# VH-VL binders against Radical S-adenosyl methionine domain-containing protein 1, mitochondrial (RSAD1): the designs that were tried, part 33

Target 1, 237 residues: Radical S-adenosyl methionine domain-containing protein 1, mitochondrial (RSAD1), of Bos taurus (Bovine) (a5d7b1r34to270)
Amino acid sequence: APGSQRAALYVHWPYCEKRCSYCNFNKYIPRGVDEAALRRCLVIEAQTLLRLSGVRRVESVFFGGGTPSLASPHTVAAVLEAVAQAAHLPADSEVTLEANPTSASGSRLAAFGAAGVNRLSIGLQSLDDTELQLLGRTHSARDALQTLAEAQRLFPGRVSVDLMLGLPAQQVGPWLRQLQGLLRCCDDHVSLYQLSLERGTTLFTQVQQGALPAPDPELAAEMYQEGRAVLREAGFR
Below, E stands for the ipSAE of ESMFold2; O stands for the ipSAE of OpenDDE; V2 stands for 0.75 times the mean of E and O plus 0.25 times the DockQ between their complexes.

## First folded at step 22 (VH-VL; framework fv_fezakinumab)

Design bb5 (from aa3 with heavy chain W33R, light chain D32G; at its last look DockQ between E and O 0.04; V2 from the best seeds 0.00; counts 0 for: pae E 9.3 > 2, placed apart)
Fold by OpenDDE, look of step 22:
Structure bb5 (fold): chain C 237 residues (1-237), chain A 122 residues (1-122), chain B 111 residues (1-111)
Amino acid sequence: as target 1 above (237 residues)
Amino acid sequence: QVQLVQSGAEVKKPGASVKVSCKASGYTFTGYRMHWVRQAPGQGLEWVGWIYPKTGGTYYAQKFEGRVTMTRDTSISTAYMELSRLRSDDTAVYYCARWGYSWGFKNAFDIWGRGTLVTVSS
Amino acid sequence: QAVLTQPPSVSGAPGQRVTISCTGSSSNIGAGYNVHWYQQLPGTAPKLLIYGNSNRPSGVPDRFSGSKSGTSASLAITGLQAEDEADYYCQSYDESLTGWVFGGGTQLTVL
């Protein structure tokens, strides 16, 4: 069967420094990881996929999964090179890397840029330190804003930020203030994600045991609706 | 009305320091990165650096690292640029310029101050 | 000297069309970073004229247009008017310099 002429490629990095309290995905701690071996695997996987699919043009590449920003820039570069060898990868192709504030120093971000990344998706999640702790994040709101600033410096107009809503005890007002604050310092895209409590997660257990209040789906819905309205008004897609 | 009001002209000797102020009004000062751009007489525009007023985070062009310090006073919505160890070639009009984020003029310098002439002469 | 290259001067008669080029490299325009244009009237601060390669801020007439291709950008002015006499600067971001860069500026004279 003829393959698709155009495609978007997703590259999965399976490692995280720490498991988030809400995450039920199988993620690994990068201790003892043979990155060279992983690099080889990712390269082979990408090339194999492209070859088998018959894809001739890759319009975008997305590095996601755990914390792709933990990968070496060399790994990212190697994958992109492999893609370019297997298919046409236009210079203007969107190459996005997911990054967490804790793993995204300015120098590291710059290196990713050098490797071919031209867009960042920052897992900010919240601008409230209490919420960040609740989510099991190791970065502070301050860290997040610093990372955002650096990202915007290095990737102007090419920074996406993830913001969560519907957290335990979270209120619409304070959350909207977070969003509004974020919109003032974000110049590209904001993604809103509603928290989903998943069995087997720390957060689920805490809610189940009554240590945390259950998220209110009505409040979450309100946040989402109001948030989207604010985004539209602000000119965000 | 959104505007940036800068301090008045300065005359300095070589080796001295100058501090230029930029007062913002008509918008949330802390929400936008403030850039500084200078223009030598009869010359083009040169980027100096930026400050994020909310956090105080800064980044400077390599050319000015070690000599420039950008600060802000959020209580009065004012950004400052201090340039030390002044040289004759630092003579220029210094502009503060807002980087637009959320509103129409994204990723550009949408608001400029009127500029502050800094003259460095013996 | 400037990272982005502009012609030092262009001229045109009223009503004519003029274009100002901005030539960059693979580390700025060619890397996909937006190009912005600024108009600087004599004795005044720069004013944003075009943002994001081809967008006009409110108040900018549609006779101003911007385009980008490859490593270059262009500002076009149709129906040239006397009031258009000014310096024009292109601006982008350079990833090698990790900083914002300007063109050398183009002086537009209306004959």
Scores: ipSAE 0.019, ipTM 0.532, lowest interface PAE 7.2, mean pLDDT 90
Fold by ESMFold2, look of step 22:
Structure bb5 (fold): chain C 237 residues (1-237), chain A 122 residues (1-122), chain B 111 residues (1-111)
Amino acid sequence: as target 1 above (237 residues)
Amino acid sequence: QVQLVQSGAEVKKPGASVKVSCKASGYTFTGYRMHWVRQAPGQGLEWVGWIYPKTGGTYYAQKFEGRVTMTRDTSISTAYMELSRLRSDDTAVYYCARWGYSWGFKNAFDIWGRGTLVTVSS
Amino acid sequence: QAVLTQPPSVSGAPGQRVTISCTGSSSNIGAGYNVHWYQQLPGTAPKLLIYGNSNRPSGVPDRFSGSKSGTSASLAITGLQAEDEADYYCQSYDESLTGWVFGGGTQLTVL
């Protein structure tokens, strides 16, 4: 077994529907984009990377970045084919696609499943409408829960969600209640991640201008620790 | 080794219901979706829907919505398909088939039951 | 009717090559979805023959091959043998139906 090159592959989709108020990554809002050209670039990049890296086995593939659920299923299938041609992609490989509640209609999710996706990661962020508006998300908590239900119907046991902590004015108790409510309807995995205020973002400016209170790092750490405990007790990964 | 064993043939009158069973062995029942596909005599294959045994979640073809119910019992590794308000054009062999959600090259029906003939006649 | 169109029958002599077409639309094969093929021998359940357009499961001879182009797929059988006499079905996914769809089937006769 020594000497084999094994990897998990991350495929970055660069487009979003809207620039998030908290994100300072290279993201693009599509206007007149040529998806066929991007598809070709992703295929070439995947094959080149695998060739140059010496990776011989890809254990999992993750489609992330902006809003990968805006990509056509054809693009997802093409990238998976390219990976399988350049390296061994086992039949039991986990193929995850990130989706947001707005772009993750049931028909689109089913199409991604047929294209080779077998797990979803839903970009929920919050179940509080005020927090969603603060984050610049285009969906409501109700939209998010509906999308989660549809995703679980289509990908039973294969849907993870994320929940953000450390938002301005968040408190441990109310946030844990959000998490506990979410766990009643989750069937696979919950990701917890902390807000980081990046310079040049709308959210950073609002905190700097005093429109929002500064996030409390000690509180965020407590939320993370308590959240992990709740997840562990519920048997989540 | 890997097997799907279905219940025996059924004869029903129009308006009745039928429940077909599919017992899995030789693999982890809860790890794979179970699909149902039917075939009228002398005709082709028609997809009915699926159930995911781990959660009991289902997805039905639009044609069968409201008439089909898929269930399972994980303690005996058995899936069920019930079709109600039977019509003569429901006469068919009903197959269960295993489907995984591995990446696209293996998203196929790789193991099939031998089928259950359901005859609907007056 | 069947969403994917196949010829109702094809025939060939032992040793010959035959092809079976599977024609879809922009809502299935044309949207990039995989095509799978099943063989149904007389009196038996369908059996997976080709998956993911062109891959053979273990135990399927290399004289069976599949391909996909545009809105269509094709199954090729070379070195035709008497035991290949069967019905053959293509299968894909259709966005409009949000479901899994089969071709109408092709009866292969070995002369």
Scores: ipSAE 0.006, ipTM 0.556, lowest interface PAE 9.3, mean pLDDT 81
ESMFold2 (binder alone), look of step 22: mean pLDDT 93; pTM 0.948

## First folded at step 23 (VH-VL; framework fv_fezakinumab)

Design cc1 (from aa3 with heavy chain T55S; at its last fold request DockQ between E and O 0.91; V2 from the best seeds 0.00; counts 0 for: pae E 2.4 > 2)
Fold by ESMFold2, fold request of step 24:
Structure cc1 (fold): chain C 237 residues (1-237), chain A 122 residues (1-122), chain B 111 residues (1-111)
Amino acid sequence: as target 1 above (237 residues)
Amino acid sequence: QVQLVQSGAEVKKPGASVKVSCKASGYTFTGYWMHWVRQAPGQGLEWVGWIYPKSGGTYYAQKFEGRVTMTRDTSISTAYMELSRLRSDDTAVYYCARWGYSWGFKNAFDIWGRGTLVTVSS
Amino acid sequence: QAVLTQPPSVSGAPGQRVTISCTGSSSNIGADYNVHWYQQLPGTAPKLLIYGNSNRPSGVPDRFSGSKSGTSASLAITGLQAEDEADYYCQSYDESLTGWVFGGGTQLTVL
């Protein structure tokens, strides 16, 4: 294929359901969103980018950003069609959508499947209700596990999750038990990532004001090392 | 070239189960959702559910939930639909159909099997 | 009962134009979901005729056309031919049922 250019496409959804306490994500919590207008903008942006880039083949599409599961399945479908018009999108392309547990009912997940999604990334972040509250999440650990189970029924072997480490007051032992519990439920990927305090977030302010203890970077490093060991023993990488 | 070949007609008694097969050829079986649609004699088309062959994930119309099971064997590019606790009003032609030709909601049932007649008779 | 409403039958003479309607609701066509059309010749499986409201697959003559407006869609056949005698089904996605729905079918008779 001389002259063919291949790409993975990332589609940025600009809105969250609720502002996260730890995230300096430069987006607004929407009220009164004209989704049809946003859909048209996303379609035009995708087509223009592909046309100007010279990309002829898109191997995968990832819907990320704020909370893409708040998007209408129409919007996801419209973007995929636009990509397929502007470039070759193979029939078996991986199409991933990020979802949070509060907006990812089984019927909504099935509707995203009808729109062309074939892989999910679930933003669990924690299976401890106190940690979820600290992170400003709107779901409980039970909600997260229920959503994970529904997602895995619809997309077996194609659901990724995440778990955060380095939260204020977090301890290695309890966190490792949390990770081990998650591995009994997970069938694809687990991402471990460390909290970084960003200026302008609720968590940063609470630590700055002394309402929460400062995260310990050396403890976080130990958690990461021990977490990777647990993942390797369980057959993850 | 691209085709879906279904198993032959079946006669079953009420209360039994039936398993219909649908063998794909001429395209990448794991790249497309497979749907099942039925048609009772003299009646219209009714959607039963889908399976995504790559993952094995399924979703069934509410009317069939609890009675239908869709599976596949990717090594022989074959999808299956099993309907249990058969009743006389399950007598129908059962079609498999590929969901393709485009993307998103512009996708349609672009390739159909010839259908499998299932007759439920006491 | 069919979720999408089609006339049970239509008829026309060779060379005539006929139109088949498909009326949905706010949970399907009225929610801006695409409409597809299928032709089913006697004793055969359905065949895709129109997808995405108005697009023709390769090999479908341009005398078949589709349109959608509001909660309704329409299939038009011009230059009617004897081999067009068949059943015609519309289809859409219904978000309240979380699945695909068909019209009841329209039997086209060529006089």
Scores: ipSAE 0.526, ipTM 0.778, lowest interface PAE 2.4, mean pLDDT 84
Fold by OpenDDE, fold request of step 24:
Structure cc1 (fold): chain C 237 residues (1-237), chain A 122 residues (1-122), chain B 111 residues (1-111)
Amino acid sequence: as target 1 above (237 residues)
Amino acid sequence: QVQLVQSGAEVKKPGASVKVSCKASGYTFTGYWMHWVRQAPGQGLEWVGWIYPKSGGTYYAQKFEGRVTMTRDTSISTAYMELSRLRSDDTAVYYCARWGYSWGFKNAFDIWGRGTLVTVSS
Amino acid sequence: QAVLTQPPSVSGAPGQRVTISCTGSSSNIGADYNVHWYQQLPGTAPKLLIYGNSNRPSGVPDRFSGSKSGTSASLAITGLQAEDEADYYCQSYDESLTGWVFGGGTQLTVL
């Protein structure tokens, strides 16, 4: 197969501090992770991928997966350095890092900037503490807003925020108010993600056993439609 | 030719503010972090902070937090550093420097302005 | 005051080899952050001399070399020339300070 001359590179960080109640992805909870070893693996992976694909120019780099913000800035930097050695990585390339509020202090975010990150994607998920708990998140709405504020200070206009919809017992009205509240402090992009109930997850089991109501697809659809309208009105989409 | 052209020398009184400019040419201004480094007379180099011209995002050394403001005008590829509440120990040559040549922490200050002397005296 | 420690001065005769040390800590050089070196001629701005521990930018003679080990780095100059008389600064990143740090500078005198 012919290689692509240009490509966007995805770098997968496999670890999370805690598995979200809804997540069935191949994630690992770190237990004494040797980050130096992982760094070497990520470097090799990136270089191998670029070599095999024949990519000569990397247009963007995206650090995602589990919780990339758990990586040391040194690790992120090492990957970028390796990419630049294997392919042309223009200085103005977009470098995005996914971050969770629990692992994204102001100084931490600044350090990622020092490493070469120039865009952030914040896994906020909700501004409701009850919902956050339901999702298995360890940060509070307050933490999320604080992280967002720090992110926007460092990377104004280059901070994407993830908001979930279609949660068990979630209602359209309260969710819209949540979104509207979020938009008062956001200045770039808001991604709306509908909850997908996956077998094998804690949330799936809770719904199956009747501890939580099943998500209502009609309400989710309404949230999505109304949410998009709100975003458009606010100039986000 | 890649270069950074800085504004001229400044003489200020204690308590005043100074704003130094740094005009970039020969490269994509928004593609590189711009840093500011100062050097007191007969002393070493001291990092002040950085600005990412593409977004205008900034981060300052703790020592200068609350007194320094870095801005940019992308239309003229110019970075600015303003230092307020000046003290005598702020007397120094202030350099703008591009963070480049590679990626990650392999990047270095590869392009420097000629410096702007700021003298603070009563 | 400087986070990285350099000798205040070093001297050598033309043609000799001189070495300038740069000592850091576990939060910068010891944390495997890259060390860079700058040459500052009298009355001029610093110039990048070595980047990424041991790499030379275009235009820098191969008689300049850099190395790093543990918490320290070193700049070596072989075949010392009169034009090498300048101040030399090492630079790295400190994760505890979340900022860039410099050595105190070394004045090199060519005898």
Scores: ipSAE 0.891, ipTM 0.944, lowest interface PAE 0.5, mean pLDDT 95
ESMFold2, look of step 23: ipSAE 0.504; ipTM 0.778
ESMFold2 (binder alone), look of step 23: mean pLDDT 92; pTM 0.942
OpenDDE, look of step 23: ipSAE 0.713; ipTM 0.887
ESMFold2, fold request of step 24: ipSAE 0.524, 0.474; ipTM 0.780, 0.762
ESMFold2 (binder alone), fold request of step 24: mean pLDDT 92, 92, 92; pTM 0.944, 0.943, 0.941
OpenDDE, fold request of step 24: ipSAE 0.857, 0.889; ipTM 0.933, 0.943

Design cc2 (from aa3 with heavy chain G31A; at its last read DockQ between E and O 0.90; V2 from the best seeds 0.81)
Fold by OpenDDE, fold request of step 24:
Structure cc2 (fold): chain C 237 residues (1-237), chain A 122 residues (1-122), chain B 111 residues (1-111)
Amino acid sequence: as target 1 above (237 residues)
Amino acid sequence: QVQLVQSGAEVKKPGASVKVSCKASGYTFTAYWMHWVRQAPGQGLEWVGWIYPKTGGTYYAQKFEGRVTMTRDTSISTAYMELSRLRSDDTAVYYCARWGYSWGFKNAFDIWGRGTLVTVSS
Amino acid sequence: QAVLTQPPSVSGAPGQRVTISCTGSSSNIGADYNVHWYQQLPGTAPKLLIYGNSNRPSGVPDRFSGSKSGTSASLAITGLQAEDEADYYCQSYDESLTGWVFGGGTQLTVL
């Protein structure tokens, strides 16, 4: 029944600080973004969606898309306040924010907590600086580990981490060591993502032109299988 | 009814530690952030930090970082605040307070304990 | 020393209207963070009086009202009663401090 409909809400942040070399999504690189205006839009969008859908209870909220951690904590809070105004949002609802290490200082993460975030999804992608550069990321492995440490302090057991596999020239042994290193500071969830070369991306062009070797699907498969085994052994789902 | 029951008054020497407890009842303890706020005699209110009881996550005001530890026991719906290396200027009534009533920064301290007086004197 | 500035004291006769101001800065009230108000009776813990700038919790009389504009907020009490004699604190969030902040408190005396 529409009057008692339950739902999980997804909030899309359309901006990234920098386009990743592998990303082909429609994302914007902000030039003087009017965050106040964007905040208003997000609030209106959330309330409109809830109104039109007839949703009465929101069980979870997920801030994703580009780099939601670029949003001010005030913006995140405003959306949550708007959701709570339009529908029932239980106090124990899960509120997840996707974050990149470059935009996730300890104090900023704490401020997101103040705003109502109670779970983090960290897009670190790799613990190898060369790989991070290849992916177009601006953070270092050190930055990633620092972010994870802060995140774990603020939200123990509520920090998900994204790790990529099947990168050009990537090897199984070193990658497994990355995963094992990650497990020393992660106690919630690890998502393994195999690289997919997408047309129109910088990485695709580099591989096509021979500047980088093509990813080896056999090695990627091995990474995935071994990685899953390591995660299972460590008690991760 | 919703209430927060705090431990009794404490008298400590400088350099010692104190641990104050706050037992919650009448609501889901793990669903709300618990904050600690103190008030020196005849002075205003000062925020100390918060704990998220569901996970045990914490964040402290910079002033207290390194000296304060907030913990919780979910089995008995009790939050704890421990302050170490006590100084005379730590003398205050310490309150636990629930962060609730809404969401985001529209939330407020809607439930308060009665406070615990901590006296630090040589 | 308090981040938010309140007058130390205000007074009024029964039945009168009194106003308590709370002045912040661009990093808290001026950054559009919500302002809350608390009443603290002598020898008791603070009690939530106003939340979200102008909302009253259940049980709070409508003679209490809150407003916010720019870098300042205000608590208004109409029909002043003897039991209103207490300390009143405004509270907000400061993004530069990454923490909750309070006013210095205002002692209200009912004459």
Scores: ipSAE 0.896, ipTM 0.944, lowest interface PAE 0.5, mean pLDDT 95
Fold by ESMFold2, last read:
Structure cc2 (fold): chain C 237 residues (1-237), chain A 122 residues (1-122), chain B 111 residues (1-111)
Amino acid sequence: as target 1 above (237 residues)
Amino acid sequence: QVQLVQSGAEVKKPGASVKVSCKASGYTFTAYWMHWVRQAPGQGLEWVGWIYPKTGGTYYAQKFEGRVTMTRDTSISTAYMELSRLRSDDTAVYYCARWGYSWGFKNAFDIWGRGTLVTVSS
Amino acid sequence: QAVLTQPPSVSGAPGQRVTISCTGSSSNIGADYNVHWYQQLPGTAPKLLIYGNSNRPSGVPDRFSGSKSGTSASLAITGLQAEDEADYYCQSYDESLTGWVFGGGTQLTVL
């Protein structure tokens, strides 16, 4: 907030590996990205905003947007260095990086740790390969589970994941089995979110043209309620 | 006031294990990553691995993978390094070091323990 | 394992300028990772001397300075004093090894 002594900082990475079939979020696909130039811009923007806002203390930093795990660890480090120069960044600040399974090998995750990351958010979306293809994801369920295991070795208790519901042709029983399988692997937070069809996406067009069935909102509501019950029973919120 | 106090020297036979302790005082133990670095007699420094006391997360140098285990007890602000299947070339002073002088890749080892000599002899 | 190369020894007279080189590769210093320097006095633990290529921690005299260029870094000591007699280590991060790497150390003798 303006004139606040304390803040949380969100850093938006504008590039994705591949355009998602279900949303227009972060639609930029890299074509010879000049990361050094983007790094310099992010550093300048962070320092300028902190200076102009009067923020003196940053208690958390979140690297999100497209696929931040495609960024060099140098970019993450440079932003954190810049924040620490412009404001107080306590040693125990939470620094989160969004990662996808395709770009988040164990050695890359460790390098992000060396750059200052101490929490991960892994964009899983599904543990069903057919659903992943429908969503336009480039990873398999096996890749996702391997990345999750590697992340949990490095950041135990600090890895969150997501799972989508309300996909075309999804059913409550099979989806709950996905969720229950995921909970055996998860150690922090599971985010459940419903598919929203957005105009201009591949998935929207396929539903409009009848290539895929329309999502059923009553079924999605049931999935959400049943999923929340499973999460509560397992000790999640 | 800010210091890392390590356990005393140890003599071990080949094939044994050793566990070195490192007690932190004067700062918040869980806020900083802890690294282990060793120095063989008359030789330079060699990184062994790290533990993040807040989470218990660890990462080991490839050379030590499978033989080293790093743990901590946050209730007594103490980190531990255990090295198993000891060999004569594991004879070294083992240091714990706080990685916490700055952020990003400007971060450095700002507080060191005095070291623990581990001697492996037959 | 000394992935960073330092001269094994250097010497200088009191008041002299001395430099200690640290040469890396394209996976560490050449990949723009920072270089840090540690001083190890005889019989003691290492002490942080320079961090982030050229920054001095509180309490380090300004006659110690660091620089980095290409795949190499340098520690300079001006106004050499008897208490500077120590071993000096450079340190960086290596992305191929995914780890922290040190130079082999340089023994500084004050004549």
Scores: ipSAE 0.662, ipTM 0.855, lowest interface PAE 1.5, mean pLDDT 85
ESMFold2, look of step 23: ipSAE 0.626; ipTM 0.842
ESMFold2 (binder alone), look of step 23: mean pLDDT 92; pTM 0.942
OpenDDE, look of step 23: ipSAE 0.603; ipTM 0.864
ESMFold2, fold request of step 24: ipSAE 0.410, 0.661, 0.497; ipTM 0.740, 0.858, 0.771
ESMFold2 (binder alone), fold request of step 24: mean pLDDT 92, 92, 92; pTM 0.942, 0.943, 0.943
OpenDDE, fold request of step 24: ipSAE 0.893, 0.894; ipTM 0.944, 0.943
ESMFold2, last read: ipSAE 0.543, 0.585; ipTM 0.779, 0.810
ESMFold2 (binder alone), last read: mean pLDDT 92, 92, 92; pTM 0.942, 0.940, 0.943
OpenDDE, last read: ipSAE 0.895, 0.893, 0.896; ipTM 0.944, 0.943, 0.945

